# Designs tried in a protein design chat: VH-VL binders against Probable low-salt glycan biosynthesis epimerase Agl13 (agl13). Part 27

Target 1, 156 residues: Probable low-salt glycan biosynthesis epimerase Agl13 (agl13), of Haloferax volcanii (d4gu69)
Amino acid sequence: MPNIHDVEVRDLQVNADQRGHLVEVFRSDWDEYEIDPEMSYYSMTYPGVVRAWHRHLEGQIDHFVCPKGRITVGIYDDREDSPTQGELDTFVIGEHNQQVIRIPGDCWHGFKAIGDEPSLLINYPTNLYDYEDPDEERIPYDDDRIPYDWNAEIHG
Below, E stands for the ipSAE of ESMFold2; O stands for the ipSAE of OpenDDE; V2 stands for 0.75 times the mean of E and O plus 0.25 times the DockQ between their complexes.

## First folded at step 21 (VH-VL; framework fv_bebtelovimab)

Design W1 (from V4 with heavy chain S67D, light chain D55N; at its last look DockQ between E and O 0.75; V2 from the best seeds 0.78)
Fold by OpenDDE, look of step 21:
Structure W1 (fold): chain C 156 residues (1-156), chain A 122 residues (1-122), chain B 109 residues (1-109)
Amino acid sequence: as target 1 above (156 residues)
Amino acid sequence: QITLKESGPTLVKPTQTLTLTCTFSGFSLSTSGVGVGWLRQPPGKALEWLALIYWDDDERYSPSLKDRLTISKDTSKNQVVLKMTNIDPVDTATYYCAHRGKPGYKGVFDYWGQGTLVTVSS
Amino acid sequence: QSALTQPASVSGSPGQSITISCTATSSDIGAYRYVSWYQQHPGKAPKLMIFKVSNRPSGISNRFSGSKSGNTASLTISGLQAEDEADYYCSSYTSRNTVFGGGTKLTVL
């Protein structure tokens, strides 16, 4: 269950057979929420690499899916007027846990590829990327302003 | 070796503006991740955070005092200045500046000045 | 009221172990993830003793340890020594606010 307002998680159905598996990662007729993407891209990230933090201040909503590998998604609510200001959401999604994460763009967000293989991330943003004036603000992954350590030890 | 030192008036009158300067060495506010903050402590009372400024000019203020506070930096002089308006006797306290932003040291002030006692009195 | 609550005072004899608690309000549990601890001797500036709940800065004695359970963080001082007599403050933060507990006076008997 997300802690941050406007963050949503949807389980994706994995249809597996002898040939492999098929996962619907977006449908316009989903009842929970409308993704309404303007574009899509995927990135490949090597194990242990952190891609954080960035945010979008012009109304963009991101939708993360990880069809291969595994990632930890981090979302931090720094929105001044948010009822969940100061909250942090972390999700582990990937090949063995197929989910789509709706991310309010104006929250700081990012992910870390975990496991022992490269991870693929598919994003469905609601806004087009502007090559000349990107709607992206970035801070280092270990920035003091966000109380989250991407490289903290995992304890059993 | 990181050091910080507070300077400014030790006696101010009510309604005046208090200006304090933090002069530091051993680090630079041009370094990514670094910040300098101000805190205070009334005699015999608890610590209170006032303001914080980061290397990229991002300013943070105590929610209860933000309307009275202005923090600024001069990177070339290794100085951070705090201004507090409409001073009142309740603002009598030891004021500290402190370093922040050491990698992995989330949300802490790891080096402090010795503090300067500011007394507000008519 | 402070977001973090500490006992006003604790005491122990040399060689004993004592624990100081720092409790967040229910509404602040999620926001204030990382708890730090400061030691302050009379007339001196605070000294960082613990950060991120249980991490010690370089040079801090291993007699000091931190932990967290639920909404309560704890500072434990083992092998209590006379020099440990001081005020101790817990602290936490969000991107927009840094808060301190009310402080705990530790007396070494």
Scores: ipSAE 0.886, ipTM 0.943, lowest interface PAE 0.5, mean pLDDT 95
Fold by ESMFold2, look of step 21:
Structure W1 (fold): chain C 156 residues (1-156), chain A 122 residues (1-122), chain B 109 residues (1-109)
Amino acid sequence: as target 1 above (156 residues)
Amino acid sequence: QITLKESGPTLVKPTQTLTLTCTFSGFSLSTSGVGVGWLRQPPGKALEWLALIYWDDDERYSPSLKDRLTISKDTSKNQVVLKMTNIDPVDTATYYCAHRGKPGYKGVFDYWGQGTLVTVSS
Amino acid sequence: QSALTQPASVSGSPGQSITISCTATSSDIGAYRYVSWYQQHPGKAPKLMIFKVSNRPSGISNRFSGSKSGNTASLTISGLQAEDEADYYCSSYTSRNTVFGGGTKLTVL
């Protein structure tokens, strides 16, 4: 279970047959999508690349899925009045563990592509992207304020 | 290389506003990730964090003292200023400023000023 | 009251190893992940000894080591020397707060 208030995780059903598989990633009747997405986009990210930290201040909720490759999703709660201020959630998702992660946009968030292959992220945010005035704050992925190291060595 | 020095009054009266200045060298507060913090230590007691200001103007305050504290910076003078309102005898302490945000060091104060003792009279 | 609890004092003889504990309260266990340690000699500013639980800054003796298990961080000083006699503070942080333990006075017998 997630440490951060309003972070949610749903296991995605992989529907396989002899031709391959199909995975539903969004349905409006899923609790994680109680507020419907307004758009969707995808990105491909090379192994080892970090895309963090991002935050949205106008109520956007993000929904991350990773149908190809593997990512570590990181979420840090810097919300001033949150009951979970200072908490960190990390999730490893991708081909081996297909999930959708619901991310409160006003938490700092991002991901790192891990493994040997590029990772496909699909996002279903609840707000339209405003090209003239984007609702996005950024701090460096290694910023002092967030007690997390994207590049720490992992040992078996 | 990095040095910090606290300056300001050493004796203040109750209800006054304490103003302390941190003058530093060997780094710039415009450098990404860098911050300067203020801390204090009452005689014979533990260290207490007061406030931080970061390169991007982000300000953070001790939750118990935030209504009494203001931190600001003057990058052209290499200075950070702390103001504490409504001073009381319990605020008697040595006050330190310290450097924060060394790459890879996460949430630590790696360089400190010598400290300045502020005594609140009765 | 600090979110981090340390013993008030510890003592040891030269050449021994000693350990100073730093325990987060249960309400703060999940928030305070990275622990640092500072040494403070009388009349001097604190000196950073350990950061990120177990990392040693350049120039710090390898006699100083840090670890963490659950909600308790530990500073271990091996080969205790007279110069190690000082106050030791643990510290941790979130994005909005920095906290210190109450301090531990180390006496070298």
Scores: ipSAE 0.758, ipTM 0.909, lowest interface PAE 1.2, mean pLDDT 93
ESMFold2 (binder alone), look of step 21: mean pLDDT 91; pTM 0.936
ESMFold2, look of step 22: ipSAE 0.691; ipTM 0.889
ESMFold2 (binder alone), look of step 22: mean pLDDT 89; pTM 0.919
OpenDDE, look of step 22: ipSAE 0.886; ipTM 0.943

Design W2 (from W1 with light chain A31V; at its last look DockQ between E and O 0.73; V2 from the best seeds 0.80)
Fold by OpenDDE, look of step 21:
Structure W2 (fold): chain C 156 residues (1-156), chain A 122 residues (1-122), chain B 109 residues (1-109)
Amino acid sequence: as target 1 above (156 residues)
Amino acid sequence: QITLKESGPTLVKPTQTLTLTCTFSGFSLSTSGVGVGWLRQPPGKALEWLALIYWDDDERYSPSLKDRLTISKDTSKNQVVLKMTNIDPVDTATYYCAHRGKPGYKGVFDYWGQGTLVTVSS
Amino acid sequence: QSALTQPASVSGSPGQSITISCTATSSDIGVYRYVSWYQQHPGKAPKLMIFKVSNRPSGISNRFSGSKSGNTASLTISGLQAEDEADYYCSSYTSRNTVFGGGTKLTVL
């Protein structure tokens, strides 16, 4: 499914009943791919807001889950020695499509909250955030260097 | 109104280093998202991209020519310079500088200089 | 050889519609996502005609349109006029490379 090397997607089981639903978003015994988080956080994003682009050059791997709302996740491979250099992956995940996305940190990545309600994003990064020296490089969401338009019209 | 103009030698000898200067107006390389690139076109042949420099000093080069190319900018003078080493007659071409980075205009050069013909001959 | 392939030449009569194709290799389809088109008259600099497959810059005639299907992008010129006689180049890019087709000479008969 993913075009970019080292990008992986796992379906999450939604256990629903009359009380609501429960989703396991991380288990250390998952065998499909190794998740080794050092921390976790969530962010809330209003509809239409784009949070892109950034990357991590010190080996960090991100793991995105969207338990509420819906987001489009974008990943662009600008890695010099990557066999999938120039490739783009886009995923729509959220309340109605529960998935975890493994993101090689050194790829440019970001997301856009879509729909008509705020979206929650949970991230499980493999590295601790350094407040004094963050491992984050950022460029504008519409930066020319990445051939992807977050606000392009959706056609059906 | 955006304008660009190429300047430099029109005749160079083989093995020399070609230095071309692009002087532009109507925009600034201090503006986020803006870039200036160099392209060339041998007589009667196709366009070829050479190099590109963005406002944040990010330099991009043609994979086939990167070892011979150096692009630099002087924002205060509104100039971009291209240096190409080890020039050969095959490098004879019209050289263009062009503007890049207009929002929404992904990967295109929307304004071009008139071009300068550089002939490589002994 | 170029990542993008164009026919060497096309021709049409005034008032007709013509199409110029730009084909990427199978391995480059996903990489060179956005296709642009340039018009170049003899002795002149190229002029941007289409960007992002099908978008026209301000001031470009609506006689020019772009599309893409599979690995082939197309430039269509409707209501062909004498002034449309020129070379046309398709282009695409990644973060690290900008490529051009070999160019197509359009002759208006």
Scores: ipSAE 0.893, ipTM 0.946, lowest interface PAE 0.5, mean pLDDT 95
Fold by ESMFold2, look of step 21:
Structure W2 (fold): chain C 156 residues (1-156), chain A 122 residues (1-122), chain B 109 residues (1-109)
Amino acid sequence: as target 1 above (156 residues)
Amino acid sequence: QITLKESGPTLVKPTQTLTLTCTFSGFSLSTSGVGVGWLRQPPGKALEWLALIYWDDDERYSPSLKDRLTISKDTSKNQVVLKMTNIDPVDTATYYCAHRGKPGYKGVFDYWGQGTLVTVSS
Amino acid sequence: QSALTQPASVSGSPGQSITISCTATSSDIGVYRYVSWYQQHPGKAPKLMIFKVSNRPSGISNRFSGSKSGNTASLTISGLQAEDEADYYCSSYTSRNTVFGGGTKLTVL
């Protein structure tokens, strides 16, 4: 169960047969996509690489899927008016655990490619990217403000 | 080698605005990840965090005091300033500034000033 | 009221081990994940003893150790010495707040 208000997770149905498999990753009748995506993009990320922390302040919602490889998704709630301010969610998703993660854009978020194969992330954000004035804030993946270590084994 | 020192008035009247300056050396607030915070400790009481300012101008304030606090920095002078409005006798405390953001040291104040006692007259 | 609860005082004799607890009063399991500990002698600024639950800064004796189980962190001081007599504060944070426990006075008998 997600700790952060408005973070949602849906298990994706893998439709397999003797030819291979098909996975639906977006449907407009899914609650996680109540606000329709405006675009989609993908990235391939080499093992061990962290792409974090990002946030969006103009209402963007992100939807992460990882159909190839494996990633740890991290989400941290820095929203001033949130009932879950200070909460952290982590999810391990990929080809052996296919899920879509709905991410409120104004939470800090990112991912780390794990395992020994490159990871394919596909995102379905609800806002178009504005090349002249991007709605994107960034802080370092190891920034003091977020109590999370992308490279830690375990907190004890 | 990192040092911080608090300066400002030691006696203040109620309703005034308290202005405290932290002057530091051995680090720069332009360095990625670095911050400076203000804390206080009333005589015989617990430590209380007041505010933080980071290298990228991000400012954070104690929720209970945010309406009374303003933190700012002057990177060229190696200074951080705290202003606290509408001072009251309950604000009598030793005020500290402290360094934050040492790599690998998440969420801690690793270097502190000696502190300055501010007394608010009754 | 602090979000972190500590006992008001603990005591021990030289050579003994003592433990100081620090319990988050919030029911949110993910809010105060990293706990730090500070030692403060009378009239002095606090000194960082433990960060990230169990890590010691360089120069801190291995007699000081930290741990956490659920919402409760613990500072353990082994081989108690007279110089350990001080106030001890736990602390934790979110991106928007830093909190301290009420402090524990350690007396060395």
Scores: ipSAE 0.754, ipTM 0.901, lowest interface PAE 1.2, mean pLDDT 92
ESMFold2 (binder alone), look of step 21: mean pLDDT 90; pTM 0.931

Design W3 (from W1 with light chain I29Y; at its last look DockQ between E and O 0.91; V2 from the best seeds 0.81)
Fold by OpenDDE, look of step 21:
Structure W3 (fold): chain C 156 residues (1-156), chain A 122 residues (1-122), chain B 109 residues (1-109)
Amino acid sequence: as target 1 above (156 residues)
Amino acid sequence: QITLKESGPTLVKPTQTLTLTCTFSGFSLSTSGVGVGWLRQPPGKALEWLALIYWDDDERYSPSLKDRLTISKDTSKNQVVLKMTNIDPVDTATYYCAHRGKPGYKGVFDYWGQGTLVTVSS
Amino acid sequence: QSALTQPASVSGSPGQSITISCTATSSDYGAYRYVSWYQQHPGKAPKLMIFKVSNRPSGISNRFSGSKSGNTASLTISGLQAEDEADYYCSSYTSRNTVFGGGTKLTVL
């Protein structure tokens, strides 16, 4: 259950057989999870690499899927008028936990590739990337302003 | 070795604007992740955070006092200035500036000035 | 009312262990994840003792330890010494706010 307002998580059905598996990562007829993508891309990230933090202030919404490998997704609500200001959501998604995460773009967000293999991330943003004037603000992954440590030891 | 020192008037009249300067050494506000903040403590009372400025000119203010506060920096002089308007006797306190932004030290002030007592009186 | 609540005072004898609690309100518990602790002797500036709930800065005695359970963070001082007599403040923060508890006066008997 997400803590941050407008963050949504949907389980993806993995259809596996002797040939492999098929996962629908987006359908326009999903009623409970509205996705309106303008483009799509994927990135490959080596284990241990953190890609954080960035946000979009022009209304973009991101949709993260990790079909291969595993990532920790972090979302921090720094929105001034948000009822969940100061909240943090973390999700572990990947090959063994197929989910799509709706990320309000104006929240700080990022991910860390975990495990022992490269991770693939597919994103369905609702806005086109502008090469000349990208809607993307960035701060370091260890920035003091966000109370989250990507490299904290995992216990339990 | 990080050091900070507060300077400014020690006596201010009500309704005036209080201007305090923090002069520091051992670090630079041009360094990514670094910040300098102001805090205060009325005599015999608890600590209170006032404002914070980061290397990239991002300013943060106490929600209750933001309308009265302005924080600024001069990186070349290693100084941070705090201005507080419409001063009242209730603002009598020891004012501290402090360093923030050491990697891994989330949300803490790890080095402090000695503080300067500001008394507000007619 | 402060977002973080501390007992006004605690006391212990030399050699004993004492614990100071810092409790966030239910509404603020999610936002104030990282708790820090400061020690302040009379007439002195605060000194950072614990950050991120349970981490000690370099040079801080291992007699000081921090923990958290639910919405309550705790500072434990073991092997209490006379010099530990001071005020102790818990603190936490979001991207937009840094808050302190009301402080706890520790008396060494």
Scores: ipSAE 0.886, ipTM 0.943, lowest interface PAE 0.5, mean pLDDT 95
Fold by ESMFold2, look of step 21:
Structure W3 (fold): chain C 156 residues (1-156), chain A 122 residues (1-122), chain B 109 residues (1-109)
Amino acid sequence: as target 1 above (156 residues)
Amino acid sequence: QITLKESGPTLVKPTQTLTLTCTFSGFSLSTSGVGVGWLRQPPGKALEWLALIYWDDDERYSPSLKDRLTISKDTSKNQVVLKMTNIDPVDTATYYCAHRGKPGYKGVFDYWGQGTLVTVSS
Amino acid sequence: QSALTQPASVSGSPGQSITISCTATSSDYGAYRYVSWYQQHPGKAPKLMIFKVSNRPSGISNRFSGSKSGNTASLTISGLQAEDEADYYCSSYTSRNTVFGGGTKLTVL
């Protein structure tokens, strides 16, 4: 269960047969979608690469899925006056654990591609990207302010 | 060599505004990830964090003292300034400035000034 | 009222191992993930001994080690020496706050 207020996780159903598989990754009738996504994009990220930390301050909600490869999603609550200020959520999603992660955009967030193959991220944000005045703030993935290490050694 | 040094008045009167300057060398506050913080320690008591300013102008304040504190920087002079309003005898303490944001380190003050004792008169 | 609680004092004899605890309150437990430790001799500024729970800065003796279990972090000093007599503070942080424990006076007998 998520530590951060308004972070949600939904298991995705994988429908497999002799031809392969189909996974619905977004439906507008899923109960947790009170605000419909306005766009979608994807990115391909090479193994070991971190894309973090980002946030959006105009009410955007993100929905991350990873249909190919594997990623660690990281979310850090820096919201002023949040009941969960300072909490961290991490999720490992991908081909072998298919989930959609609902992310309040005003939390710092991002992901790291893990494993040995490139990872495909699809996002369904609730706001359109404004190329003239983007609603996107960034700090370095290793910034002092966030008590999380994307490159921490993995132990058995 | 990273060094920091606190300067300012050592004796202040109640209700005045305390202004302390941290002058540092051996690093730049324009370097990504770097910050300078202020802390204090009343005589015989525990350390208390006051404020922090980062390379990208982000400012953070102790929640209990935020209405009395202002932190600012002048990167060209290698200085960070702390102002604390409405001084009271309970604010008597040694005040430290300290470096933050060394690569590979998280959330720590790795270099400290020698400290300056500020006494608030009755 | 610190979010991090330490014992007021601990003592040990030369050559022994001692442990200083640092316990977060239940409401703050998950937010304070990284704990650091500082040593402070009388009249001197604090010195960083441990960061990120268990990491030692360069130049810090391996007699000092850190760990964390649940909501309690620990600093362990093995092979206790007279020079280890000092005050020790634990600290942790979120993006918006840095907190210190009340401090522990270590006496070497």
Scores: ipSAE 0.677, ipTM 0.885, lowest interface PAE 1.5, mean pLDDT 92
ESMFold2 (binder alone), look of step 21: mean pLDDT 90; pTM 0.930

Design X1 (from T1 with heavy chain G104N; at its last read DockQ between E and O 0.81; V2 from the best seeds 0.83)
Fold by ESMFold2, look of step 21:
Structure X1 (fold): chain C 156 residues (1-156), chain A 122 residues (1-122), chain B 109 residues (1-109)
Amino acid sequence: as target 1 above (156 residues)
Amino acid sequence: QITLKESGPTLVKPTQTLTLTCTFSGFSLSTSGVGVGWLRQPPGKALEWLALIYWDDDERYSPSLKSRLTISKDTSKNQVVLKMTNIDPVDTATYYCAHRGKPNYKGVFDYWGQGTLVTVSS
Amino acid sequence: QSALTQPASVSGSPGQSITISCTATSSDVGVYRYVSWYQQHPGKAPKLMIFKVSDRPSGISNRFSGSKSGNTASLTISGLQAEDEADYYCSSYTSRNTVFGGGTKLTVL
């Protein structure tokens, strides 16, 4: 269960048969997509690469899915008046655990491709990208202000 | 070698505005990730964080003191300034400035100034 | 009240080990995930001893070790020496706040 206000997670149904499988990743009647996406894009990210930290200040909501490979999604709540200010959510999603993560855009967010193969991220944001005046802020993935280490050792 | 030094008045009257300057060397506030913070310690009491400023002009303030504090920087002079308004005898403390943002250290003050005692008269 | 609680004092004899605790309050449990420890001798500025719960800066003796279980962090000093007599503070942070414990006075008997 998410720690951050307005972060939501939905398990995606994998519909398997002799041909392979089909997964619905967006439906307008899902609560996680209460605000309809305006666009979609994908990226392929090599193992070990971090794409973080980003935020959007004009109301964008992101929806991350990872149908190929595996990523760690990180979300940090720096919103001044949030009931969950200072909380961190991490989710491992991908082929082994197919989910959609609804991300309030004004939280810091990003992901790291993990495992041995490139990871396919598909995003369904609720705002169009404005090429002349993009609504995005960035800070380094290892920035002091966020108490999270993307490269911390993992052990049993 | 990183060094920091606090300067400013040592005796202040109630209601005045306290202005403290941190002069530092061995690092630059233009360097990505770097910050400088102000802290204080009343005699015999615990450390208390006051404010932070980062290389990208981000400013953070202790929630309980935010209305009285302003932090600013002059990167060309290697200085960070703290102003605290409406001084009261309870503000008597040793004031420190300290380096923040050492890579991979996450949220620590790894180099401190020697501190300056500010006494608020009655 | 501080978000981090430490005992007011601890004592030990030379050569022994002691442990100082640092517990987040119930209202702040879960947001303070990285803990650091500072040593402060009288009249001196604090010195960083431990960061990220258990990591030591270069030059800090391995007699100092840190750990964390649940909402309680611990600083352990082994092989206690006279110069270890000082005040010790735990600290943690969020993106908008940095907090310190109330401090623990260590007395070496």
Scores: ipSAE 0.815, ipTM 0.920, lowest interface PAE 0.8, mean pLDDT 93
Fold by OpenDDE, fold request of step 25:
Structure X1 (fold): chain C 156 residues (1-156), chain A 122 residues (1-122), chain B 109 residues (1-109)
Amino acid sequence: as target 1 above (156 residues)
Amino acid sequence: QITLKESGPTLVKPTQTLTLTCTFSGFSLSTSGVGVGWLRQPPGKALEWLALIYWDDDERYSPSLKSRLTISKDTSKNQVVLKMTNIDPVDTATYYCAHRGKPNYKGVFDYWGQGTLVTVSS
Amino acid sequence: QSALTQPASVSGSPGQSITISCTATSSDVGVYRYVSWYQQHPGKAPKLMIFKVSDRPSGISNRFSGSKSGNTASLTISGLQAEDEADYYCSSYTSRNTVFGGGTKLTVL
C-alpha cells in the first residue's frame, strides 16, 4: 500500500488472447479517477533515463500508466500540512505489471525508465497544461531535498 | 579546499537577536545543489540542526525554532547569515555553519566550520 | 523525544570491532530513511563518516562501515584504534528537517 496520503494504486486487468491484449486504463467510475482527467499524453523514455522531480501546486492530479516497458515511479511527500510528510513511495509498473498510479500533483514525483527497452508512460492529468504558464515546478533528479537516489544499486 | 568560518558575538544578552555570519571558500552558493546550514551544540550536549539555505534561495528551518530563525545568503560575498531572535540562556552553544551540496551526499554536512561559542548571559 | 536514539556510551579494546546503534521510532522509519554518521573529537567540529546508511566519503577509513536493518542503523568500527575515541552522532533528514541522535561516547580501553 502507498505510504503517502492520496496516492492510490490500481491493478489493471490485462485481457490477453491470441490477438493480443486489451487493458482498460481509465474509467470514470474508478475511485482513482475521482477527479476526471482533462487531457492525456504519453512519453517515450529510453532505458536508464530519469525524469524527476516535478510537482504541480495548482491542484493537478496525475495518473501514470505504463503499457510498454517498465518504469520506477517515485513520489515524495513534501506537502507542509500532509499527515505523511516526508514519506516516499516507489512503484514499479509496466507491461508485466500494469497499474495506474494516482499521484497528488503537489507531491514531488517522477520516474525512471528501467529494463532494456524504451518505456511508454501515459498520463491522465486532471488539469490542462497551460503553455503560457505551466504548473510545473522542477528540481534536479538528484536534488538534496529529496532523500531518494534514482541510481541506487539493485540487489538480488 | 572547502572552508567555513563562523563569526559574530560571543556574548549575547537575553531577549536580544543573535546574528552569526558564515564566511566560506572553496565553493559557491550559486552552484546548483549547494547549500549552507547552521547547526549548534550546547556544551556537553548533542548536535542540533537550525537552518539551511540552498543555492536557489530555498530556506529550511528547524520546525521547533522556525519562528525565531532567519537565514540569508550573499552569494557574492560567500556569506550566509543566521539571525535568531529572543535569545535565551538555553541558546548557549557552539554554533557551526556547514556545507551541504555534493549530489550524492544526501542530507549531510560534509564540511564544517570550527564553530563559535555563543554564551547568553545577563 | 529524539527521532533517533543512540546508546549513551560504548567501549572496546584496540583491535576489536564495536557497533553503535541508531534507532528511529516506528513512525519515523519511512521518513528518515537515509542515515549518516558523524565523528566528533573533543573541542572539534563533527566529521562526516558515513552517509546514505552505508556510503563512505572519500578519505574515510574502511574500518568504518554502516548498515541498517528495520528501524535501526548501525555504525561498525573494526580494528578499533585509540584515535577512534570520540563522540559519534547519527543523523537523518527529510526535505524539511535534519535530525541527530543523542550521541554515543566511544571509549577505547
Scores: ipSAE 0.899, ipTM 0.948, lowest interface PAE 0.5, mean pLDDT 96
ESMFold2 (binder alone), look of step 21: mean pLDDT 89; pTM 0.918
OpenDDE, look of step 21: ipSAE 0.863; ipTM 0.935
ESMFold2, look of step 23: ipSAE 0.795; ipTM 0.916
ESMFold2 (binder alone), look of step 23: mean pLDDT 88; pTM 0.920
OpenDDE, look of step 23: ipSAE 0.863; ipTM 0.934
ESMFold2, fold request of step 25: ipSAE 0.791, 0.777, 0.779; ipTM 0.915, 0.910, 0.914
ESMFold2 (binder alone), fold request of step 25: mean pLDDT 88, 89, 88; pTM 0.913, 0.921, 0.906
OpenDDE, fold request of step 25: ipSAE 0.892, 0.889; ipTM 0.944, 0.943
ESMFold2, last read: ipSAE 0.783, 0.787, 0.788; ipTM 0.912, 0.915, 0.911
ESMFold2 (binder alone), last read: mean pLDDT 88, 88, 88; pTM 0.918, 0.915, 0.908
OpenDDE, last read: ipSAE 0.890, 0.889, 0.886; ipTM 0.944, 0.943, 0.942

